# VH-VL binders against Lon protease homolog 4, chloroplastic/mitochondrial (LON4), part 27

Target 1, 223 residues: Lon protease homolog 4, chloroplastic/mitochondrial (LON4), of Arabidopsis thaliana (Mouse-ear cress) (q9m9l7r79to301)
Amino acid sequence: VIALPLPHKPLIPGFYMPIYVKDPKVLAALQESRRQQAPYAGAFLLKDDASSDSSSSSETENILEKLKGKELINRIHEVGTLAQISSIQGEQVILIGHRQLRITEMVSESEDPLTVKVDHLKDKPYDKDDDVIKATYFQVMSTLRDVLKTTSLWRDHVRTYTQACSLHIWHCLRHIGEFNYPKLADFGAGISGANKHQNQGVLEELDVHKRLELTLELVKKEV
Key: E = the ipSAE of ESMFold2; O = the ipSAE of OpenDDE; V2 = 0.75 times the mean of E and O plus 0.25 times the DockQ between their complexes.

## First folded at step 10 (VH-VL; framework fv_mosunetuzumab)

Design a9 (from a5 with light chain Y100E; at its last look DockQ between E and O 0.02; V2 from the best seeds 0.00; counts 0 for: pae O 10.4 > 2, placed apart)
Fold by OpenDDE, look of step 10:
Structure a9 (fold): chain C 223 residues (1-223), chain A 121 residues (1-121), chain B 112 residues (1-112)
Amino acid sequence: as target 1 above (223 residues)
Amino acid sequence: EVQLVQSGAEVKKPGASVKVSCKASGYTFTDYYIHWVRQAPGQGLEWIGWIDPYSGGTKYNEKFKGRATLTADTSTSTAYLELSSLRSEDTAVYYCAREYDWGSGDYFDYWGQGTLVTVSS
Amino acid sequence: DIVMTQSPDSLAVSLGERATINCKSSQSVLYSSNNKNYLAWYQQKPGQPPKLLIYWASKRESGVPDRFSGSGSGTDFTLTISSLQAEDVAVYYCQQYYSEPTFGQGTKVEIK
C-alpha cells in the first residue's frame, strides 16, 4: 500500500480524515489505486514532534513534501491504519479508517511514493461476557455520553468525523450495539482531545480491555 | 404536551441547602437533557449545569462546582437541583429547561415555570 | 467563557415600528466546519420563563411570528421585530451555545 504520513493525528478506525497531498506523484498513485479497485492506502502517524499541532498547515505540508523513501519510513510509526480513499478533489484526499496495519517491509526506495507491505492486525481474543470488561465498557459509555453533551460543538464534531453517526450520536451509539467493545474504544479515542501520542497508543493496543481502559482515561479528561 | 413543573418557592438562611424539583411530562424523560438556569432579581440568566437523566451524567458551571448537585429520578421523571452553602447572592428564580439531545444544539425549547429561592438572614 | 453583550440595555419603540436589538460575542460562535452560528434568542415576559424565539442565529422556533427575525454571523448578531406589537413588550436575551451556554444581559423592549 501507499504509505501516507499523518502529521497531527493518527487515523482512528471509523473516522474520516481529510488530508492534503501536494505531491503529484502521490496523488497519481492514489488515483491509480482507485482505478484498480483497490482504493486503499496506509495512514501512519509521524513519530517526531516536529509537526506538532502548533505548526501551521503550510509548514507541515512543506515538511511532508521533503520526506521521501527511507527518510519517510523512519519518521512514521510502524502501526497505522488501513485507509480507504473515499474521494480525491484536487489536492484534498478524504480517508476513511478501517483497521490497524503494521508495516513489514518497504517496497519502494526511490523518490516515488512510499509503498510498503503491511500486515493486517486483529484484536486479541476477549470474553465479552466477562464482568470486568463489561464494567469498563459501561464506564466508557457513561463518560462518553457526558462528554458528548458538553457542548453542541462537540456533538457536531462527532457527526462530522464519524462514519456511523450521520444522524444522532445516540443512534450512533445504539448501532454500535452492546458488547461492541473495540469500536467503542476507538470511538472514544477518536473524539477525545488527546494528543497524537496518546491516540497512537490506543491505536496500537490490540487488547480490547486495555484499549477500553486507555480510552476511559482519555475521555475522563474531557469531562 | 411537553411540560416541566417545578416545586414551590423556598426561603432559606445563609449556609443552608435547598433542593428544587422539576417534574417532566409529555415526552420520554431519558431522551432529553435537563439544564438548570437561574436568574437573580432584575438580572440576566446564568447557566448552572445539565444532567443526562439516562445515565445520570452531569456537567456543571465551574462557578457552582462543589455546591450544586443535579440528580434525576427516572421512575418519577423528576430532575432535582440541590444547592448548598447558600448565600444572599443565590437569591434567584431557578429554572429547569429541556434541551433536545444530540440534535439542534444547546438551546432550550421548554422551560419550567421557575422556583424562587430567597436567601435571607 | 464567551461573554455576550447586548445593546441597548433598553429600547422604547412606537407601535408598528421596527425594534432592533444587537448582540456581540467576545469570540466567534461560527463553526467553520458546518458554517453555523451557535446563537439563540429568547423572549421573557414578567413572571414567565424565557421563551425560545430564534436558534442557529436565524431560524425561527415553531409558533414564533414572522415579525421576529435573527441575523448576523461570527460575533455580531441582531434580533429584529419588524413591527412592534403590544404583546412584544418583554426582555430579550441572546445566548451562545458554541461553548458552555452564556447569555447576554438582556434588552428591555417597551412601547414608546
Scores: ipSAE 0.010, ipTM 0.547, lowest interface PAE 10.4, mean pLDDT 87
Fold by ESMFold2, look of step 10:
Structure a9 (fold): chain C 223 residues (1-223), chain A 121 residues (1-121), chain B 112 residues (1-112)
Amino acid sequence: as target 1 above (223 residues)
Amino acid sequence: EVQLVQSGAEVKKPGASVKVSCKASGYTFTDYYIHWVRQAPGQGLEWIGWIDPYSGGTKYNEKFKGRATLTADTSTSTAYLELSSLRSEDTAVYYCAREYDWGSGDYFDYWGQGTLVTVSS
Amino acid sequence: DIVMTQSPDSLAVSLGERATINCKSSQSVLYSSNNKNYLAWYQQKPGQPPKLLIYWASKRESGVPDRFSGSGSGTDFTLTISSLQAEDVAVYYCQQYYSEPTFGQGTKVEIK
């Protein structure tokens, strides 16, 4: 897959994210990828760097958007998200997050744009009927419903999820009751005010109970 | 009612390819992985791989990597196994199976009826 | 790659008597974080796909008679049929799902 760096937050499964791609080679590669049967790329959060002294995130973004090849692969997290390329209009590319990926190696024949081989990650099986994980699931569910009813900022964050859930809040409140355990964890983390490190931590956690616990702590802070 | 209905028996010559289908019904196709398992005559069960119909992601038993291809068509709720470069030891019943409820486990409560593939040579 | 080994390869049990099938894994299938054993048992009759009996080592699938029980932990597991019935004649397989699925070689159960 083409490796797309994300400067500010990871792409959480089930969410869409607009990104802005100024490099014509990357745009052309993404357009060509959309023509294929599987129009996908890998989206990976950038690591913190030594240039944290920069005063502007815009300046940092411009520098990092020009990173290529080995420079780029060393500056992205190894765990990211399979991103469906939903649309490309001008420099704007809309990504939809699917499942977690792990980079296994760089495709050395092409450094521009960076192309990597990945493993598709699968959550570790869990016993959905176990009382402990079920209680955690219910706690996340209940807390999310309270937050969505009382905080308009969180309701606005839901609009970056699927269109069906974002249309009406009452649809969303009903729909989250049908989410499986990992989907609820990802949803809660994605609409929370979590920073990029917290979101990356949720993305990397394949133990579903632990992922729910991480999300519960994020959602509790907003109540 | 959850059902997995597989395509009919196939007889193939060595070196050919076969494509077995598995049509799912009674549940949301993209919410569950589909696994493929085969059983040679008089032998035990051998896992081939899984496909995530949501993302198209796959994982293969290394024994079959390079010869097996798993795909899914969400518009028809159908998963496919294609096995190339067939040889006589590929003669087996091929099963599709759905991962357990809510995607909570890699054990299988719903199986297709099986598709016998015979490689004549 | 976790190798699953069953014993015996076949056994004959009188109607109404206890049948015991053992399954050993080459490494532990107990996940310490949730304290669960990632082990399932299947029954397979001729011309049919496998049928799930037991998962999480000891949890019986819905509709499975209570004469079937699973026990064990770590690397050693047992399927017990407390009172063998005629319809229980089949081949039984254990399967781990701690990592990518692997199956035992099977144990054929017959009436003596």
Scores: ipSAE 0.601, ipTM 0.818, lowest interface PAE 1.9, mean pLDDT 86
ESMFold2 (binder alone), look of step 10: mean pLDDT 93; pTM 0.941

Design k1 (from y9 with light chain K36E; at its last look DockQ between E and O 0.74; V2 from the best seeds 0.00; counts 0 for: pae E 11.4 > 2)
Fold by ESMFold2, look of step 10:
Parts: C-alpha cells; sequence; structure tokens
Structure k1 (fold): chain C 223 residues (1-223), chain A 121 residues (1-121), chain B 112 residues (1-112)
C-alpha cells in the first residue's frame, strides 16, 4: 500500500477523514490507484518528533518530508489503518478507515511515494460471555448514550462516522446498541476528545477487553 | 437478503467425526457471530457454541468442549462445525444461526435450514 | 447456567382463541444498566428451523404478525397469541441471552 502520513490523529476504523496531499507524485499515485480499481492506502500517524511550539507551518513541512523514503518510514507509527480512497478533489483526499495494519517492510523501490508491505491485523480472540468484559462493554455503551444526549461537541464527531446514525442523534443512540465489542470501542474513541496518543493507543490495542477499557476512560471524562 | 445455507445430510458410525458447513450471504460475514444449535429428534434446542468470524474466537458449551471445533473461512464466508467421537446421542439436526450483535445480545435473527446428522451402527 | 422453564409443555387452543405460554428463568435476565430483559421467543413450525418472533422480551421482529406479543420482566415472561391461526401450530421456545444462551424445553401449540 502507499503509506500516507497523518499529522494530527490516527484514522479510526469506520470514520471519514479529509487529508491534503501536496506532493504531486503522491497525489498522482492515489489517482492511479483509484483508476486501477485498487482504491486503498495505509494511513499512519506521524510520531511526535517536533516540539510543542510548532503550528500549521511545521505540520505542512512534516507532511512533505514524511512522504520521502526511509526517513518517512522511521517517522510514522508502524500500526495504522487501511484507508479507502473515497474521493479526490484537487489536493483534498477523503479517506474511510477500515482495519488496522502493521508495516512489515518498505518496498525497496518505493522512496516517493513511500510504499510498504503490511499485515492486516486481527483482534485477539476473547470470551464475549465473560462477565467482566461484558460489564465494561455495557459501561461504554451507557456512558456514550449519556454523553450523546447531553453534549453537542461529540455530535459533530459522530458526523464523521460512516454508519447511518451519523445523520441523527436518536438513530445513533439506537445504532450503537447494535455494535459488537471492538466496533463500540473504536466508535467511542473516535468521537471522544482524545488526543492523538490516546487514539493511537486504542488503535494499537488488539485485546478487545483492554481496548474497551481504554475507550471507557476516554468517554467517562466527558461525563 | 441474509441467507445461511448448510451442507447436506450425513450418516456416520459411532466414533467417527462430521464436519458441517454453513455458507453466509447477504451481509458482511465478519460483522456477526455464528452460533451452532442442535435438535435431537423430537427434542428441544441445545446450544453448541459460537465463533467470531473476524477474530477466530470461539466459545463452547461445556458439554461439547473437547469434541466440537468451530472454524470460519472468511474468503468463502463459510462457518464450520466439526464434531468428533460421535455417539448415537449426537443424532440431531444441526443448525447454524446468526447472532444479532446488540450489546451482548445472543438472539438469533437468521437460521440455516439445518443439517441432519445420523449416527448409527 | 440460567435454566429456562416453560409451561405448559403443550396446549390445545381453538382457532381464533388466545394461547398463552409462560417462561420462567432461574435468575433475573433484566440488566439494570439498560433496563432490558435479555429474552427472546422463537417459533418452530413442523419441518422448519426456528424463527425469531420476539426479542428484548416484548419487541416484535419484522414480519411477525401483531397477534404475537411478549410481556414480563425479571424472571417471569409470557408469549401471547391473541387469536390463534392454523399456521401458528408450532413449538415455541423462550431463550435467555443474559448469561450465555439457554432455551426453554419448548411448548407445543395445537389446534383443539
Amino acid sequence: as target 1 above (223 residues)
Amino acid sequence: EVQLVQSGAEVKKPGASVKVSCKASGYTFTDYYIHWVRQAPGQGLEWIGWIDPYSGGTKYNEKFKGRATLTADTSTSTAYLELSSLRSEDTAVYYCAREYDYGSGDYFDYWGQGTLVTVSS
Amino acid sequence: DIVMTQSPDSLAVSLGERATINCKSSQSVLYSSNNENYLAWYQQKPGQPPKLLIYWASTRESGVPDRFSGSGSGTDFTLTISSLQAEDVAVYYCQQYYSYRTFGQGTKVEIK
């Protein structure tokens, strides 16, 4: 897959994310991927190697530099997300997150755009009948329902979710009750106000109970 | 339209094993657990276990643990039940069923047509 | 495991009359956090697999006639067929999904 660096937050499965691609070679490769009916890339969060006083200027510089070869692969997290290329309008590319990926190696002839081989990651098996994980799941669901009823900020985050519930809050409250355990964990993390490190931690956690626990803490802080 | 289509009837001798398939269509196979339930002639329903096709995770009724093996092939959207060391008491219709995954909701909204397994000497 | 006990084991009801099936769980299947009863009802007609009728104790599945209704909470549940039709001849099962999955023994409904 083409490796796309994300400067601000990881792409959580099930969510839309706009990105801006300044490098013409990368943009052309994404366009060609869509023409070849292979509209996928890997989206990987940038490692935070810059000081906190950086702003939009450093973000632009990091994006451009991170699209180049071996230096870029060392600056992105090895776990990211399979991204469907939904649309390309000028320099804006709309991504849809699907499943977690792990980079296994750089393709040796792929310095610009960076192309990597990946493993598609699977959640660890778990006992959904276990009382503790089941209780955690219900706590996440109950907390999400409370938050979605009481705050408009997270309602805007819900609009970036690809399921029908993104249109209306009451449909969302019903729809989240239909989520399986990992899907609820991802949804909760994705709509929360979590920083990029917290969201990357959720993305990397393949133990479903631990992922639910991480998400529960994120959702609880708003209530 | 959600559909679960199972393999055909089987006749086995005691001590043998059987593998029943359940091919899913009309939905995203990896988004829903598949359960297996059996029904001996003239008897009620007995839960065997479930498989999560996405992770490969399984859970078994203790009655069948050690004899039942649930697997799934995501490339063909097919779930399998293998039952070993068959006894005459294992004669039953074996059903696969899709779980509607609301909360921990393990009610079954779609069922396969059933596969009769007969264990006879 | 939670044991589900149905009563009666069989009943005969005249066409157009009410049929009532009871289901009792050995412990509560009401989860206080969401205030829902984790109970489903299935119909199994002769020669067919089971078919979902009711979930969450009282919610009717799509395509199920309105003569079927579920009620009850906690440990005691009821499936009611308000006006029995010939096509309703079947065995009916309750199932809890609060802790694992267990079924009642079944109730055969026949026309008198």
Scores: ipSAE 0.006, ipTM 0.517, lowest interface PAE 11.4, mean pLDDT 83
Fold by OpenDDE, look of step 10:
Structure k1 (fold): chain C 223 residues (1-223), chain A 121 residues (1-121), chain B 112 residues (1-112)
Amino acid sequence: as target 1 above (223 residues)
Amino acid sequence: EVQLVQSGAEVKKPGASVKVSCKASGYTFTDYYIHWVRQAPGQGLEWIGWIDPYSGGTKYNEKFKGRATLTADTSTSTAYLELSSLRSEDTAVYYCAREYDYGSGDYFDYWGQGTLVTVSS
Amino acid sequence: DIVMTQSPDSLAVSLGERATINCKSSQSVLYSSNNENYLAWYQQKPGQPPKLLIYWASTRESGVPDRFSGSGSGTDFTLTISSLQAEDVAVYYCQQYYSYRTFGQGTKVEIK
């Protein structure tokens, strides 16, 4: 897959993420992927040395344009997200996050768009009927509901980045109760104001209970 | 439309193994747990276990631990129940069922048509 | 394991009359975190798999006639058919999904 670097936050499964791709070669490659009915890329968060939270969007874009091939692969996290290329409008690309990926090797060695081989990651098996994990689940759910009810900013954020919440916040609140454990964990992380490292930590955590715990800590900070 | 279609009836000897399939369609296979339930002739329903097709995680009724193996093939959207060391008491209709999952464990909203497994000498 | 016990084992009711089936769990299936009863009712006709009627003790599944209703909480539950119809002849099972999955022994409903 084409590896797309994300400068500010990882792409959480289930979320939308608009990105701007200025490199015409990358754009062309993405277009080609769509044409070949393979509308997927890998979205990977840049490491700290690649971008700073305080950098302007323009600065970040400039940095991204300069990173190619081996240099780029060394500056992105190994774990990312399978990203469906939803649309391409000019330089704007809309990504939809699916399951976690892990880079296994670099395929392209030239200044061409970075292409990598990936493993599709799966959650570790867990006992969904376990009382402890259930309790954590409900804690997360309860906390999220509280956050979504009290903070208009979060509502707007959720509307922007989730399919379920795009139409009305009420729909979002309704659907949150229907999320399974992994989805809830992802959802909470995705809407949280957590920094990119914390979100990356959630993305990388394949233990569902631990992921829920991480998410719980993140969303508690929003209350 | 959500459908669970199971494999045909089986006749086995004691000590043998049987593998029943359950093909799911009409929904995303990996999004829902699949449960297995059996019913001996004229008897009630007995839960065997569940599988998460996404993670491959399983949980078994203690009664069947060591004899029952649940698997899922995501490429074909098919769940499997294998039961080994068959006994006459294992004669039953075996059902797969989809769990409607709100995240905390839920009820069975769709069922397969059932597979009769007969164990006889 | 949570044991589910239904009563009666069999019930004969005249057409148009009320049928009442009771289900008792050996422990509460009410979850304090969401205040939901993890209890379902199923209908099974001969040669068919069980069909979901009621979930969360009192919520009727889509397509299920209004004459079917579930009530109760904690350990005691009831399925009521307000006006028994000919097509309601079946075996009914309660199920808890609070811990693992267990079913009642079933109640056979027949027309008197």
Scores: ipSAE 0.225, ipTM 0.712, lowest interface PAE 2.9, mean pLDDT 88
ESMFold2 (binder alone), look of step 10: mean pLDDT 92; pTM 0.933

Design k2 (from y9 with heavy chain S104T, light chain N34Y; at its last look DockQ between E and O 0.69; V2 from the best seeds 0.00; counts 0 for: pae E 8.7 > 2)
Fold by OpenDDE, look of step 10:
Structure k2 (fold): chain C 223 residues (1-223), chain A 121 residues (1-121), chain B 112 residues (1-112)
Amino acid sequence: as target 1 above (223 residues)
Amino acid sequence: EVQLVQSGAEVKKPGASVKVSCKASGYTFTDYYIHWVRQAPGQGLEWIGWIDPYSGGTKYNEKFKGRATLTADTSTSTAYLELSSLRSEDTAVYYCAREYDYGTGDYFDYWGQGTLVTVSS
Amino acid sequence: DIVMTQSPDSLAVSLGERATINCKSSQSVLYSSYNKNYLAWYQQKPGQPPKLLIYWASTRESGVPDRFSGSGSGTDFTLTISSLQAEDVAVYYCQQYYSYRTFGQGTKVEIK
């Protein structure tokens, strides 16, 4: 898959993310992927501190322009997200997150675009009926409900969740209780104001219970 | 429309193994847990276990641990129950069922038509 | 294991009359944090798999007639058929899904 660097936030499963791709070669490659009925890329968070949320758009662009090929692979996290290329309009690309990926090797010979082999990651098996994980789930749910009631800003984040919230925010709120353990963990992390490293930690955690615990910590900070 | 279609009836000898299939359609197979329940003739319902087709995770009724094996093939959207060391008491209709998931362990909203397994000498 | 006990084992009711089936769990199936009872009711006709009627103790599944209702909380639950119809002849099962899955022994409903 084409590896797309994300400067500010990892792509959480279930969320969409607009990105700007200035490199015409990368754009062309993405377009080609769509034509070949493989509208997918890998989205990977940059490791660089310079890509902090406080960085200007110009700074981010400069970083992205400088990172190519082997240099880029060394600057991105190995765990990312399978990203569906939803649309391409000019330089704007809309990505939809599906599942976690792990880079296994670089396959591109040229500097651009970066192409990698990936493993699709799966959650570790867990006991859904376990009382402890249930308790954690409900804690997350309760906390999220409280947070969603208090801040209108969160509504915008909720709208970026494609599975339940893409059409109507009201529908999303009504059905949030229907999320399974992994989805709730992802959802909570995705709408949280957590920094990119914390979110990356959630993305990398394949133990569902631990992921819920991480999410709980993140959403508690929003209360 | 959501459908669970199971394999046909089986006749087995004691000590043998049986593998029952459950093909799912009309929904994303990996999004829902599949449970297995059996019913002996004229008797009630007995839960065997569940599988998460996405992760491959399983949980078994202690009664069936070591004898029951649940698997899922995502490429064919098919769940399987294998029961080994069959006994006459294992004679039953075996059902697969989809769990409607609210995240906490939920109820069975769709069922397969059932597979009769007869164990006889 | 949570044991589910239904009463009666069999019930004969006249057409148009009320049928009441009770289900008792050996321990509470109410999750207080979620305020939901992890209890479902199923209908099974001969040669058919069980059909979901009620979940969360009192919510009717889509397509289930209004004459079916579930009530109760904690350890005591009731399925009520307000006006028994001919097509309601079946075995009814309660199920808890609080911890693992267990079923009641079933109640056979017949026309008197």
Scores: ipSAE 0.024, ipTM 0.620, lowest interface PAE 5.5, mean pLDDT 87
Fold by ESMFold2, look of step 10:
Structure k2 (fold): chain C 223 residues (1-223), chain A 121 residues (1-121), chain B 112 residues (1-112)
Amino acid sequence: as target 1 above (223 residues)
Amino acid sequence: EVQLVQSGAEVKKPGASVKVSCKASGYTFTDYYIHWVRQAPGQGLEWIGWIDPYSGGTKYNEKFKGRATLTADTSTSTAYLELSSLRSEDTAVYYCAREYDYGTGDYFDYWGQGTLVTVSS
Amino acid sequence: DIVMTQSPDSLAVSLGERATINCKSSQSVLYSSYNKNYLAWYQQKPGQPPKLLIYWASTRESGVPDRFSGSGSGTDFTLTISSLQAEDVAVYYCQQYYSYRTFGQGTKVEIK
């Protein structure tokens, strides 16, 4: 897959995200991938810059445009999201998040744009009948209902969710039929005010109960 | 539009194994658990177990643990029940069923047509 | 495991009259923190697979006539058919999904 760096937040499964691709080589590669009926890329959050002389986000934009090959692969998190390329309009690309990916290696012939081999990650098996995971799930549901009553900003974040809950949020939060355990964890993290590192932590956690626990902590901060 | 289509009737001898298939269509196969339930002739319903086609996770009724094996093939959207060491008491119609409230409940909104397994001799 | 016991085993009811089926669990199927009863009702006609009628004890499945209703909580549940129709002749099962999955033995409903 083409590796797309995300400078500000990870792409959470189930959400869409507009990005702007200024580099003509990357844009052309995305357009070609879409034409070949393989409209997917990998979306990976950029790592923090621990050694930069600059601390401004303007410097991050320059680094993003100039990072290639080995420099880029060392600056992105190895766990990201399979991104469906939904549309390309000029420099704007709309991505839809699917399953988690882990980078396994750089493709040696593809430094510009960066192309990587990935493993498609699956959630670890879990016992959906376990009382503790059920309790955690319902705590996340209950907390989300409370937050969404009081915070219009999070309601706006729901609009970027690609599933039925963007149209029916109060139905989904009263009726537990929209969200399985991992989808609820991802939904809660994706609409929360969590910083990029917290969201990346949720994305990387394949143990469904632990992922729900992480998300519960994120949504509780708003209550 | 949701359909669960099962393989045809089987006749087996005691001690043999049987593998019943359940092909799903009309929905995203990996988004829903598949359960297996059986019904002996003229009798009630008995739950065998579930499989999560996404992760491959399974859970079994203790009565069948060690004899039943649930698998899924996501490339063909097909779930399988294999039951070994068959006895005459295993003569039943075997149903696959889709879990309605994905991941949070075990009631079943769509059922396959059933597969009769007869264990004779 | 949780044993589900239905009563009566069979029931004969005149067309247009009320049919009442009881289901009792050996343990509570109520998740009290969320106030949800893990209880469903199914209808099974001869030669057919079961059909879902009621879930969460009282919520009617889409396309199920409003003459079917469920009530009860904890260990005691009731399926009511307020005005029995000819097509309602079937065996009815309750099912718990709190811990594993178990079904009641069934209640056969017939026209008198």
Scores: ipSAE 0.013, ipTM 0.565, lowest interface PAE 8.7, mean pLDDT 83
ESMFold2 (binder alone), look of step 10: mean pLDDT 92; pTM 0.932

